# VH-VL binders against Lon protease homolog 4, chloroplastic/mitochondrial (LON4): the designs that were tried, part 41

Target 1, 223 residues: Lon protease homolog 4, chloroplastic/mitochondrial (LON4), of Arabidopsis thaliana (Mouse-ear cress) (q9m9l7r79to301)
Amino acid sequence: VIALPLPHKPLIPGFYMPIYVKDPKVLAALQESRRQQAPYAGAFLLKDDASSDSSSSSETENILEKLKGKELINRIHEVGTLAQISSIQGEQVILIGHRQLRITEMVSESEDPLTVKVDHLKDKPYDKDDDVIKATYFQVMSTLRDVLKTTSLWRDHVRTYTQACSLHIWHCLRHIGEFNYPKLADFGAGISGANKHQNQGVLEELDVHKRLELTLELVKKEV
Short names: E, the ipSAE of ESMFold2; O, the ipSAE of OpenDDE; V2, 0.75 times the mean of E and O plus 0.25 times the DockQ between their complexes.

## First folded at step 16 (VH-VL; framework fv_mosunetuzumab)

Design e8 (from r6 with heavy chain S56K; at its last look DockQ between E and O 0.66; V2 from the best seeds 0.68)
Fold by OpenDDE, look of step 16:
Structure e8 (fold): chain C 223 residues (1-223), chain A 121 residues (1-121), chain B 112 residues (1-112)
Amino acid sequence: as target 1 above (223 residues)
Amino acid sequence: EVQLVQSGAEVKKPGASVKVSCKASGYTFTDYYIHWVRQAPGQGLEWIGWIDPYDKGTKYNEKFKGRATLTADTSTSTAYLELSSLRSEDTAVYYCAREYDYGSGDYFDYWGQGTLVTVSS
Amino acid sequence: DIVMTQSPDSLAVSLGERATINCKSSQSVLYSDNKKNYLAWYQQKPGQPPKLLIYWASKRESGVPDRFSGSGSGTDFTLTISSLQAEDVAVYYCQQYDSYPTFGQGTKVEIK
């Protein structure tokens, strides 16, 4: 897959993320992926030494433009997200996160675009009927409800992140049938004001219960 | 009623490829992982890989990596296993199986009827 | 990969008697965090695919008769048929799903 670096926030599964891709080669590659009915890329968070939250958008873009090939692969986290390329408008690319990926190998010999082999990751098995995980799940739910009640700002945040899903909310929430624990964990983390490291930690946690616990801690801070 | 219906028996020569289909019905196709398991005559069960029809994510047994390709067509609710570079040792009944529940673990509640693939000179 | 070993390879039991099948994993399939054993049991009759009997080591799949029970933890597991019936003649497989799915070699249960 084409590896897309994310400077500020990892792409959480289930979330919508607009990015700007200035490199015409990368854009072309993404377009080609869509044409080949493989509308997926890998989205990977840049490591801290590659970007700062305090950096201006322009500075960040400049850094990204300079990172190519092996240099880029060394500056991104190994674990990222399978990103569906929802749309491409000019330089704006809309990504939808699906599942965790792990880079296994660099494939591209050229500097652009960075292409990698990835493992598709799966959550560790869990018993949905387990009382402990249920309890944690409900705690997260309760906390999220509280957070959403207290700040209209959070509603806006939720709207922004779920905007892509709003058009296809059924697709995004498709698996939210009965108590989809992993999705809640992801959702909570995604709407939280957590920093990129914390969010990356949630993304990397394949234990659903542990991920819920992480999310719980994050959303508690929002109350 | 949940059903997985597989394609018919195949006879192939060594070096050839085979593609087995598994049509799912009675449930939402994209809500469950599909696994593939094979069983050589008189032998046990061997896991090949899984596919998530939702995002077409896949995982393979290392033994089959590079030879097995799992795909899924959501429009027809059909999963496919393609196995290339066939060997005599690949002679087996190939099963598709539905994972019990999304995320609940890699155990299987529904199975296809199996597809016999015979590889012989 | 986790290797699953069943014992015995074959078992002949009289109708109405108890059948016991053992399954050993090369490493623990007990997840300490949730205290669940990632183990399933299947029944396979000739010409048919496997049928799920037990999951999480001891939970019966819906529709499975009460005479089937799973027990054990860690590396040692047991499938018990409390009273063997004629329709229970089959090969039984244990399967772990802590890692990539692996199966035991199977135990053939016959009527004595």
Scores: ipSAE 0.739, ipTM 0.888, lowest interface PAE 0.8, mean pLDDT 89
Fold by ESMFold2, look of step 16:
Structure e8 (fold): chain C 223 residues (1-223), chain A 121 residues (1-121), chain B 112 residues (1-112)
Amino acid sequence: as target 1 above (223 residues)
Amino acid sequence: EVQLVQSGAEVKKPGASVKVSCKASGYTFTDYYIHWVRQAPGQGLEWIGWIDPYDKGTKYNEKFKGRATLTADTSTSTAYLELSSLRSEDTAVYYCAREYDYGSGDYFDYWGQGTLVTVSS
Amino acid sequence: DIVMTQSPDSLAVSLGERATINCKSSQSVLYSDNKKNYLAWYQQKPGQPPKLLIYWASKRESGVPDRFSGSGSGTDFTLTISSLQAEDVAVYYCQQYDSYPTFGQGTKVEIK
């Protein structure tokens, strides 16, 4: 897949994200990939010690346009997200997140745009009927329902979710109970006010109980 | 009622390829992983890989050296295993199997009837 | 790769008596964080696909008679048929799912 660096936050499965692609070669490759049998790319958070204001964001975008090949692969997190390329309008590309990926190697033939081989990640099996993980799951679900009823600012984040709870709060409250354990964890983290490091931590956690615990802590901060 | 119905037996020559189908019914096809497992005559069970019909994610047993390809057609609720560069050692019954719950366990509650693939030279 | 080894390869047991099948893994399939053993047991009759009996080492699948029980932890596991019935004649397989699935070589159970 084409490796797309994300400067500010990871792409959480089930969410869409607009990105801006300034490099004409990358944009052309995305346009071609979108028209082919498998219109997917890999979206990977850029490694960064400190996030910064809009001026620093502009400098980050300039750095991203200059990074190629080995320099870029060393500057992105190893775990990212399979991203469907849903639309391209000028320099704006809209991505839809699907599942976690891990980079296994750089494709030696291409450094611009960077192309990588990936493993499609699968969560560690868990016993959904175990009382401990079940209790955590219901606690996350209950907390999310409370947050959605009481905090209108959080509702903006749900509008970037591709499931059928983006239009009305009562539809969202009904549909939360339909999420399986990992989808609930991803949904909660994605609509929380978590910083990029916390969201990357959730993305990388393949133990579903631990992921739910991470999400619970993030969602509790919103209550 | 959950059913996995596989295509019929195949006879192939070494070096050819085979494509086995597995048609699912009685449940929402995209809610469950499909695994492929084979059993050579008089031998035990060997895992080949899984496919997630929802997003087409796949994982393969490295033993198959990129010879196995798993696909799924959601419009017909059918999963496929294609195995290329066939060898006589590939003679086996090939099973599709449904994972118990979406991503919650790699154990299989429903199995297809099996498809015998015979590779003869 | 986690190698699963069953013993015995073949077992003859009188009707109504106990059959015991052992399964050993080359490394622990106990995940310490959730304390679960990632082990399943299957029954396979001639000309049929495997049928799930036990998962999480000791949890019986719905519709499986209570004469079937699983026990053990870590690397050593046991399937017990407390009172063998005629319909229990089959080959039995253990399977781990701590990593990608691997199966034991099977144990054939017959009536003596």
Scores: ipSAE 0.641, ipTM 0.831, lowest interface PAE 1.9, mean pLDDT 86
ESMFold2 (binder alone), look of step 16: mean pLDDT 92; pTM 0.932

## First folded at step 17 (VH-VL; framework fv_mosunetuzumab)

Design f1 (from r6 with heavy chain Y102W; at its last look DockQ between E and O 0.81; V2 from the best seeds 0.00; counts 0 for: pae E 2.9 > 2)
Fold by ESMFold2, look of step 17:
Structure f1 (fold): chain C 223 residues (1-223), chain A 121 residues (1-121), chain B 112 residues (1-112)
Amino acid sequence: as target 1 above (223 residues)
Amino acid sequence: EVQLVQSGAEVKKPGASVKVSCKASGYTFTDYYIHWVRQAPGQGLEWIGWIDPYDSGTKYNEKFKGRATLTADTSTSTAYLELSSLRSEDTAVYYCAREYDWGSGDYFDYWGQGTLVTVSS
Amino acid sequence: DIVMTQSPDSLAVSLGERATINCKSSQSVLYSDNKKNYLAWYQQKPGQPPKLLIYWASKRESGVPDRFSGSGSGTDFTLTISSLQAEDVAVYYCQQYDSYPTFGQGTKVEIK
């Protein structure tokens, strides 16, 4: 897949994300991928400095024009998201997140847009009937209902969720499905306003109970 | 009633390709992974790979990478296994199997009836 | 690759008697974080696909008779048929799912 760096936050499964692609070669490659009915790329969060490097004025939106090949692959997290290329309008590309990916190797250093081989990741199996994971699930559900009833701060984040929420956010919770632990974990993290490192941690966690616990911590901070 | 119905037996020559279909019914096709498992005559079971019909994600047993291709057609609720560059040792019954409860993974509660693929000159 | 080894390769048991099949994995299939053993057992009769009997090492699938039970942990597992019936003549396979699935070589159970 084409590797697309994300400067601000990871693409969480089930969410859409607009990005702006100014590098003509990358944009052309994405358009060609859509035309060939293979409308996917890999979306990977950029690694960051701990200090936020306030002395640097480098524009993160132009990252593809500044970092290429081996320099770019070393600057992105190895775990990212399979991104469906939903639309391309000028320089704006709308991505829809699907499943976690892990980079295994670079395809070629001569290819101008970075292209990588990936493993498609799958959550570690778990016992859905286990009382401990059920308890965590109910805590997340309860916390989300409380926060979403009393605050509008998450409404902008909720509107980036791809599931049909024809009326209200509680409709999204119903569409996620009863005891759908992975989707609830991803949904909660994606709307929580968590920083990019916390969301990257959720993305990387393939143990579903642990991922749900991470999400619970994130949504509780809003309370 | 969950059913996986596979295509009929195939006889192929070495070097050819075969494509086996697996039509699912009685459940939401995109909610469950489909795995492919084969069994050579008189022998045990060998896992080939899985496909997620929701997003076409796949994983293959290393033994079959480069030769096996898993696909799914959500409009017909049908999964496919294509195996290329056939050899005589590929003679086997090929099964599709549905992953158990979506929260359990990697073991299988419903199996197709099997498709015998015979490779001989 | 997690190699699954069953013993015996074949087993002859009188009707109504106990049949015991062992399965050993080359590495532990116990995930310490959830304390679950990632092991399943299947029954396969000639000309039929495998049928799931046991998962999580000891959990019986719905519709499977009570005479089938699974036990063990880590690397050593056992399928027990407490009172063999005529319809239990089959080949039995263990399967791990701690990583990508691998199966034991099978144990053929016959009536003595």
Scores: ipSAE 0.509, ipTM 0.797, lowest interface PAE 2.9, mean pLDDT 85
Fold by OpenDDE, look of step 17:
Structure f1 (fold): chain C 223 residues (1-223), chain A 121 residues (1-121), chain B 112 residues (1-112)
Amino acid sequence: as target 1 above (223 residues)
Amino acid sequence: EVQLVQSGAEVKKPGASVKVSCKASGYTFTDYYIHWVRQAPGQGLEWIGWIDPYDSGTKYNEKFKGRATLTADTSTSTAYLELSSLRSEDTAVYYCAREYDWGSGDYFDYWGQGTLVTVSS
Amino acid sequence: DIVMTQSPDSLAVSLGERATINCKSSQSVLYSDNKKNYLAWYQQKPGQPPKLLIYWASKRESGVPDRFSGSGSGTDFTLTISSLQAEDVAVYYCQQYDSYPTFGQGTKVEIK
């Protein structure tokens, strides 16, 4: 897949993220992917040495323009997100996050858009009937409900950033009679406003219960 | 009723490719991982890989990487296994199987009836 | 890869008697975080796909008769048929899913 660096925030599964791609070669490659009916890329957060929260947008853009090939792969986190290329308009690319990826090797040459081989990751097995994980799940749900009730901004975020959940957020999070633990964890993290490191930590956590715990801590800070 | 119905038996020459289909019904196709497992005659079970029909995510047994390709068609609720560069050792019954729900683990609650693939010169 | 080894390879038991199948894993399949054993048992009859019997080492799949039970932890597991029935003639497989799935070589259960 084409590796797309993200300077400020990792792409959480279930969320969409607009990015701006200035490199015409990268844009062309993304367009080609869409034509081939393989509309997927890998989205990877930049490491701290490449970007910091204190960096200006212009500085970050400059860094992204300079980083190519082998240099770029060394500056991104190895765990990222399978990103569906939803649309391309000019330099704006809309990505939809699906699942975690891990880079296994670089494929492209240094002058080409960064292309990598990836492993598609899956959550570790868990017992959905376990009382402990259920409790954590409900705590996250309860906290999110509180946050959504108190802050209109959060409602807007949910509507804006979660395409599948825009109409019925709770239906998206929980089907009747079902416990969708991983999606809740991702959702909570995605809307929490947490820093890029915290979100990357959530993205990398394949233990669903641990991920829920991480998410719980993040959403509690929003109350 | 949940059902996985596979395509019919195949006879192939060494070096050829085979594509086996697995049509799912009785449940939401995109909600469950599909695994592929094969069984050589009189032998045990060997895991090949899984696919998530929702986003076509895949994982392969290292033994089959580069030779096995898993795909899914959501419009027809059908999963496919393509195996290339066939060898006599690939002679086996190939099964598709549904992974148990809600991330309980890579164990399988429903299976296809199996597809015999015979590779012979 | 985690190697699964079953014993015995074949077992002949009289009707109504207890059948015991053992399965050993080369590594522990006990997950420390949730204390679950990532171990399943399957029954396979001739010309049929495997059928899930047990998961999490001891939890019976829905519809599985009570005479089937799973036990064990870590690296040693046992499938027990408390009272063998004629319809229980089959090959039984253990499977781990701590890593990517691997299966035991199978144990053939026959009527003595």
Scores: ipSAE 0.608, ipTM 0.853, lowest interface PAE 1.1, mean pLDDT 88
ESMFold2 (binder alone), look of step 17: mean pLDDT 92; pTM 0.935

Design f2 (at its last look DockQ between E and O 0.62; V2 from the best seeds 0.00; counts 0 for: pae E 3.0 > 2)
Fold by ESMFold2, look of step 17:
Structure f2 (fold): chain C 223 residues (1-223), chain A 122 residues (1-122), chain B 112 residues (1-112)
Amino acid sequence: as target 1 above (223 residues)
Amino acid sequence: EVQLVQSGAEVKKPGASVKVSCKASGYTFTDYYIHWVRQAPGQGLEWIGWIDPYDSGTKYNEKFKGRATLTADTSTSTAYLELSSLRSEDTAVYYCARETYEYGSGDYFDYWGQGTLVTVSS
Amino acid sequence: DIVMTQSPDSLAVSLGERATINCKSSQSVLYSDNKKNYLAWYQQKPGQPPKLLIYWASKRESGVPDRFSGSGSGTDFTLTISSLQAEDVAVYYCQQYDSYPTFGQGTKVEIK
């Protein structure tokens, strides 16, 4: 896949994310990939080695334009997200997150665009009928329902979710009741306003019970 | 009722390719992973890989990487296994199997296709 | 790779008697965090695909007669048929799912 660096937060499965691609070679490759019936890329959060968040916006933009090949692969987290290329308008690309990926190696000796081999990650199997994980799941769901009823900020965050949840609050409250365990964990983390390190931690956690516990911590802070 | 119906038996020469189909019915095709497992005559079962029909995510047994390709067609609810560069040792019955729980929550299988015999000779 | 080894390769048991099949994994399939054994058992009758009997080492799939039971933990597992019936003539496979699936070589059960 083409490796797309994300400067500010990881792409959580189930969410839309707009990005801006200024490198014309990368943009052209994304346009070609979208025209084919496999319009996917890998989206990977940039690692911190300087003040790269709000106070370093121009520095992160510079590093995005300059990082190629081996230099880029060393600066991105090895776990990212399979991203569907939903639309391209000028330099704006809209991504939809699907599943976790792990980089295994760089593919092209050409550094532009960076292309990597990936493993498609799958959650470790769990016993959904186990009382402990089931209790954690219902805690997350109950807490999310409370937060969604009381906080307009979280409602604005649900607009970036890909399912009917973004249409109306009562659709959202009903819809989360239908989520499977990993989807609930990802949804809660994605709307929580968690910082990029917390979200990367959720993305990397393939033990579904532990992922739900991480999400529960994030959601509880909002009640 | 959940059913997985596979394509018919195939006879191939060494070096050729084969594409086996697995048509699913009775459930939401994109909600469950499909695994492929083969069984050589008189031998046990060997896992080939899985596909998530929702996003075409795949994982392969290292033994088959480079030769096996798993695909899915959501419009027909059909999963496919294509195996290239066939050898006589690839003679086997090839099964598709559905995971027991949605979205890969289990790597054990409650529904299996009837099997497709692929014979590689000559 | 987790190698699954079954014993015996074949056994003959009189009707109504107990059949015992052993399965050993090359490394533990017990996940310490949830204390679950990632092991399943299948029955395969001639001309049929495998049929799930047991999962999580000891839980019976619905519709499986209670004469089938699974036990064991870590690396050593047992499938027991408490009172063999004629319809139980089949090959039985263990399978681990702690990592990508691997299967035992099978144990053929016949009537003595």
Scores: ipSAE 0.510, ipTM 0.802, lowest interface PAE 3.0, mean pLDDT 85
Fold by OpenDDE, look of step 17:
Order: structure tokens, then C-alpha cells, then sequence
Structure f2 (fold): chain C 223 residues (1-223), chain A 122 residues (1-122), chain B 112 residues (1-112)
């Protein structure tokens, strides 16, 4: 897949993310992917460097433009997200997160768009009927409800940036008769104002209960 | 009733490719992972890979990487296994199986196809 | 990869008698803060696909007779058929799922 660096936030599964791609070669490659009915890329958060945390958006963009090939792969997190290319308008690309990825090897060695081989990641096994995980699940749900009641901005955010929850937020959280723990964890993290490191931590956590716990901590800070 | 129905037996020459289908019914196709497992005659079970029909995500046994291709057609609720560069050692019954979801993340196989015999012979 | 080893390779038991199959994993398959062993048992009859019998080392799948039971933890597991029936003639496999699913080599159960 084409590896797309994300400078500010990792792409959480289930969420939309607009990015700007200035490199015409990368854009062309993404367009080609869409034409070939392979509308997927890998989205990977940039690693922190001494200059990146305090850098303005313009500075970060400049850095991204300079990073190519081997240099870029060394600057992105190994774990990212399978991103569906939803639309391309000019330099704006809309990505939809699907699942976690891990880079296994670099394919392109040249100044061409960075292409990588990836492993698709899967959550670790869990028991949905476990009382402890259920408790955590409900705590996350309760906290999210509280946050959504207090902040209209969050409602708008959820409507705008969630694919499955555009009409009803609760459809993303709970299906009738079904506990969707992983999605809740992702959802909570995605709508939270957490920093990129925290969000990356959630993305990398394949233990569903632990991920819920992480999410709980993030959403609590929003209350 | 949940059912996985596979395509019929195949006879192939070495070096050829084979594509086996697995049609799912009785459940929402995109809600469950489909795994492929093969069994050589008189031998045990060997895992090949899985596909998520929802987004066509895949994972392969390293042994089959580059040679096995898993695909899914959501319009027909059908999963496919294509195996290229066939060898005599690839002679086996190939099974598709649904990964459990009821208990959470799954990790077990609750429904299986009837199997497809693929014979590779010169 | 976690290697699963079953013993014995074959077992002949008289009707109505107990059949015991062992499965050993090269690594512990105990997960979730030491709560669950992610080990499954399958039954495969001739000409049929495998059928799930036991999951989480000791839980019976729906429709599985009570004579089937699973036990064990960590790396050592056992499938027991308390009273072997004619319809129980099959090959049995243990299976784990860590990063990848792996199966034991199988144990053939026959009537003596």
C-alpha cells in the first residue's frame, strides 16, 4: 500500500480524516489506486522529533515534503491504519479508517511514493461476557453520554467524522443485542481531544479491554 | 441456517492456478471473518489465511504469502481462494470456515464449508 | 508460531469406555489476565469438515453431547469422552489462536 504520513493525529478506525497531499506523484498514485478498484492506503503517524512537537502546521508540511523513501519510513510509526480513499479533490484527500496495520517491509526504494507491505492486525481474543470488560464498557458509554450532553461541538464532530454514526451516534456504540467493545474504544478515542501520542497508544493496543481502559481515561478528561 | 458452500473438485497441472469459491448464507456476510484451511490426504489441518469481507483485509500464513490470494465479493456473499504455482504438495481438501463472533473477537471456527478437493498431478 | 502436539496419535477404545486425548502447546495459551485458555477441540469424521466441540479449553459448543469434556490450563490440555459411542469415531484436533491459528496433528479415535 501507499504509505501516507500523518503529521498531527493517527487515523482511528471508523473515522474520516481529510489530508492534504501536495506531492503530485502521491496524488497520482492515489488516483490510480482508486481506478484499479484498490482504494486503500496506509496512514501512519509521524514520529516525534525534537522539532515536530512545537512546529507549526506549515513547518510540519515542509518537513513532510522533504521526507521520501527510506527517510520517510524511518519517521513514521510502524503501526497505522488501513485507509480507504473516499475522495480526492485537488490536493485534499478524504480517508476513512478501517483497521490497524503494521509495516512489514518497504517496497519502494526510490523517490517514488512510499509503498510498503503491511500486516493487517486483529484484536486479541476477549470474552464479551466478562464482568470486568462489561463494566469498563459501560463506564466508557456513560462517560461519553455525559460528554455529548455537555458539548454541542462533540455532537457535530461525531456527525461529521464518523461514517457509521452520521445519523445516530448510538448505532456506532451499540447494536441491539450486541456489545461492540472494540468500536466503542475506537470511537471514544477518535472523538476525544487527546494528543497524538495518546491516540497512537489506543491504535496500537490490540487488547480490547486495555484499549477500553485507555479510552476511558481519555474521555474522562473531556468531562 | 448458516451455510458455507464451496465449489467442486479441481484437477490441475503443476504450475497452474486454482480458484476455489465459498458461498456464505444464513448470516450477514460482512460481519464475520472467513478463514481458509487445507488438509492433505491423511494429514492434519493447515491454516492458509483469513479475509475480512467488510474491507477485504487479509492475513496470510507466511508459507503461502505471494502464492495465495484471498478475495471476497459482498454482492454474492462469496469468498475466494486462489492458489498459484501449484505443486503436487498442494493436493489437499481446502476448507473455508467462519470465525466465531458470538463470544467477542472469535478465534474459533464455528461453521465450515464441505471442502474442495484440489488435485495437482502431472 | 505455537506448536500443538497431541498424544496419542491413535486410540482404540471399547464402546462405553473412556477416551482421553492430550494436547500440549509449546507456549501458554492462557490470556486475558489469566482468565481464559484459548484452546479449542474439533471433531472430524471421515469425508466431513471439522466440527467445533470445545472452546476456551472447557466450554462445550452448542449441541455437543455431555460426554465430551475439556480440561487443562496453560500448556497442557485434555479432551475426554466419558463413554465412547459409535458415532464418536473420528479424528480429533486441538487448536490455538494466538497470532496465528495452529492445530495439533490429530488423534484418531477408533472402536476397539
Amino acid sequence: as target 1 above (223 residues)
Amino acid sequence: EVQLVQSGAEVKKPGASVKVSCKASGYTFTDYYIHWVRQAPGQGLEWIGWIDPYDSGTKYNEKFKGRATLTADTSTSTAYLELSSLRSEDTAVYYCARETYEYGSGDYFDYWGQGTLVTVSS
Amino acid sequence: DIVMTQSPDSLAVSLGERATINCKSSQSVLYSDNKKNYLAWYQQKPGQPPKLLIYWASKRESGVPDRFSGSGSGTDFTLTISSLQAEDVAVYYCQQYDSYPTFGQGTKVEIK
Scores: ipSAE 0.306, ipTM 0.771, lowest interface PAE 2.0, mean pLDDT 86
ESMFold2 (binder alone), look of step 17: mean pLDDT 92; pTM 0.934

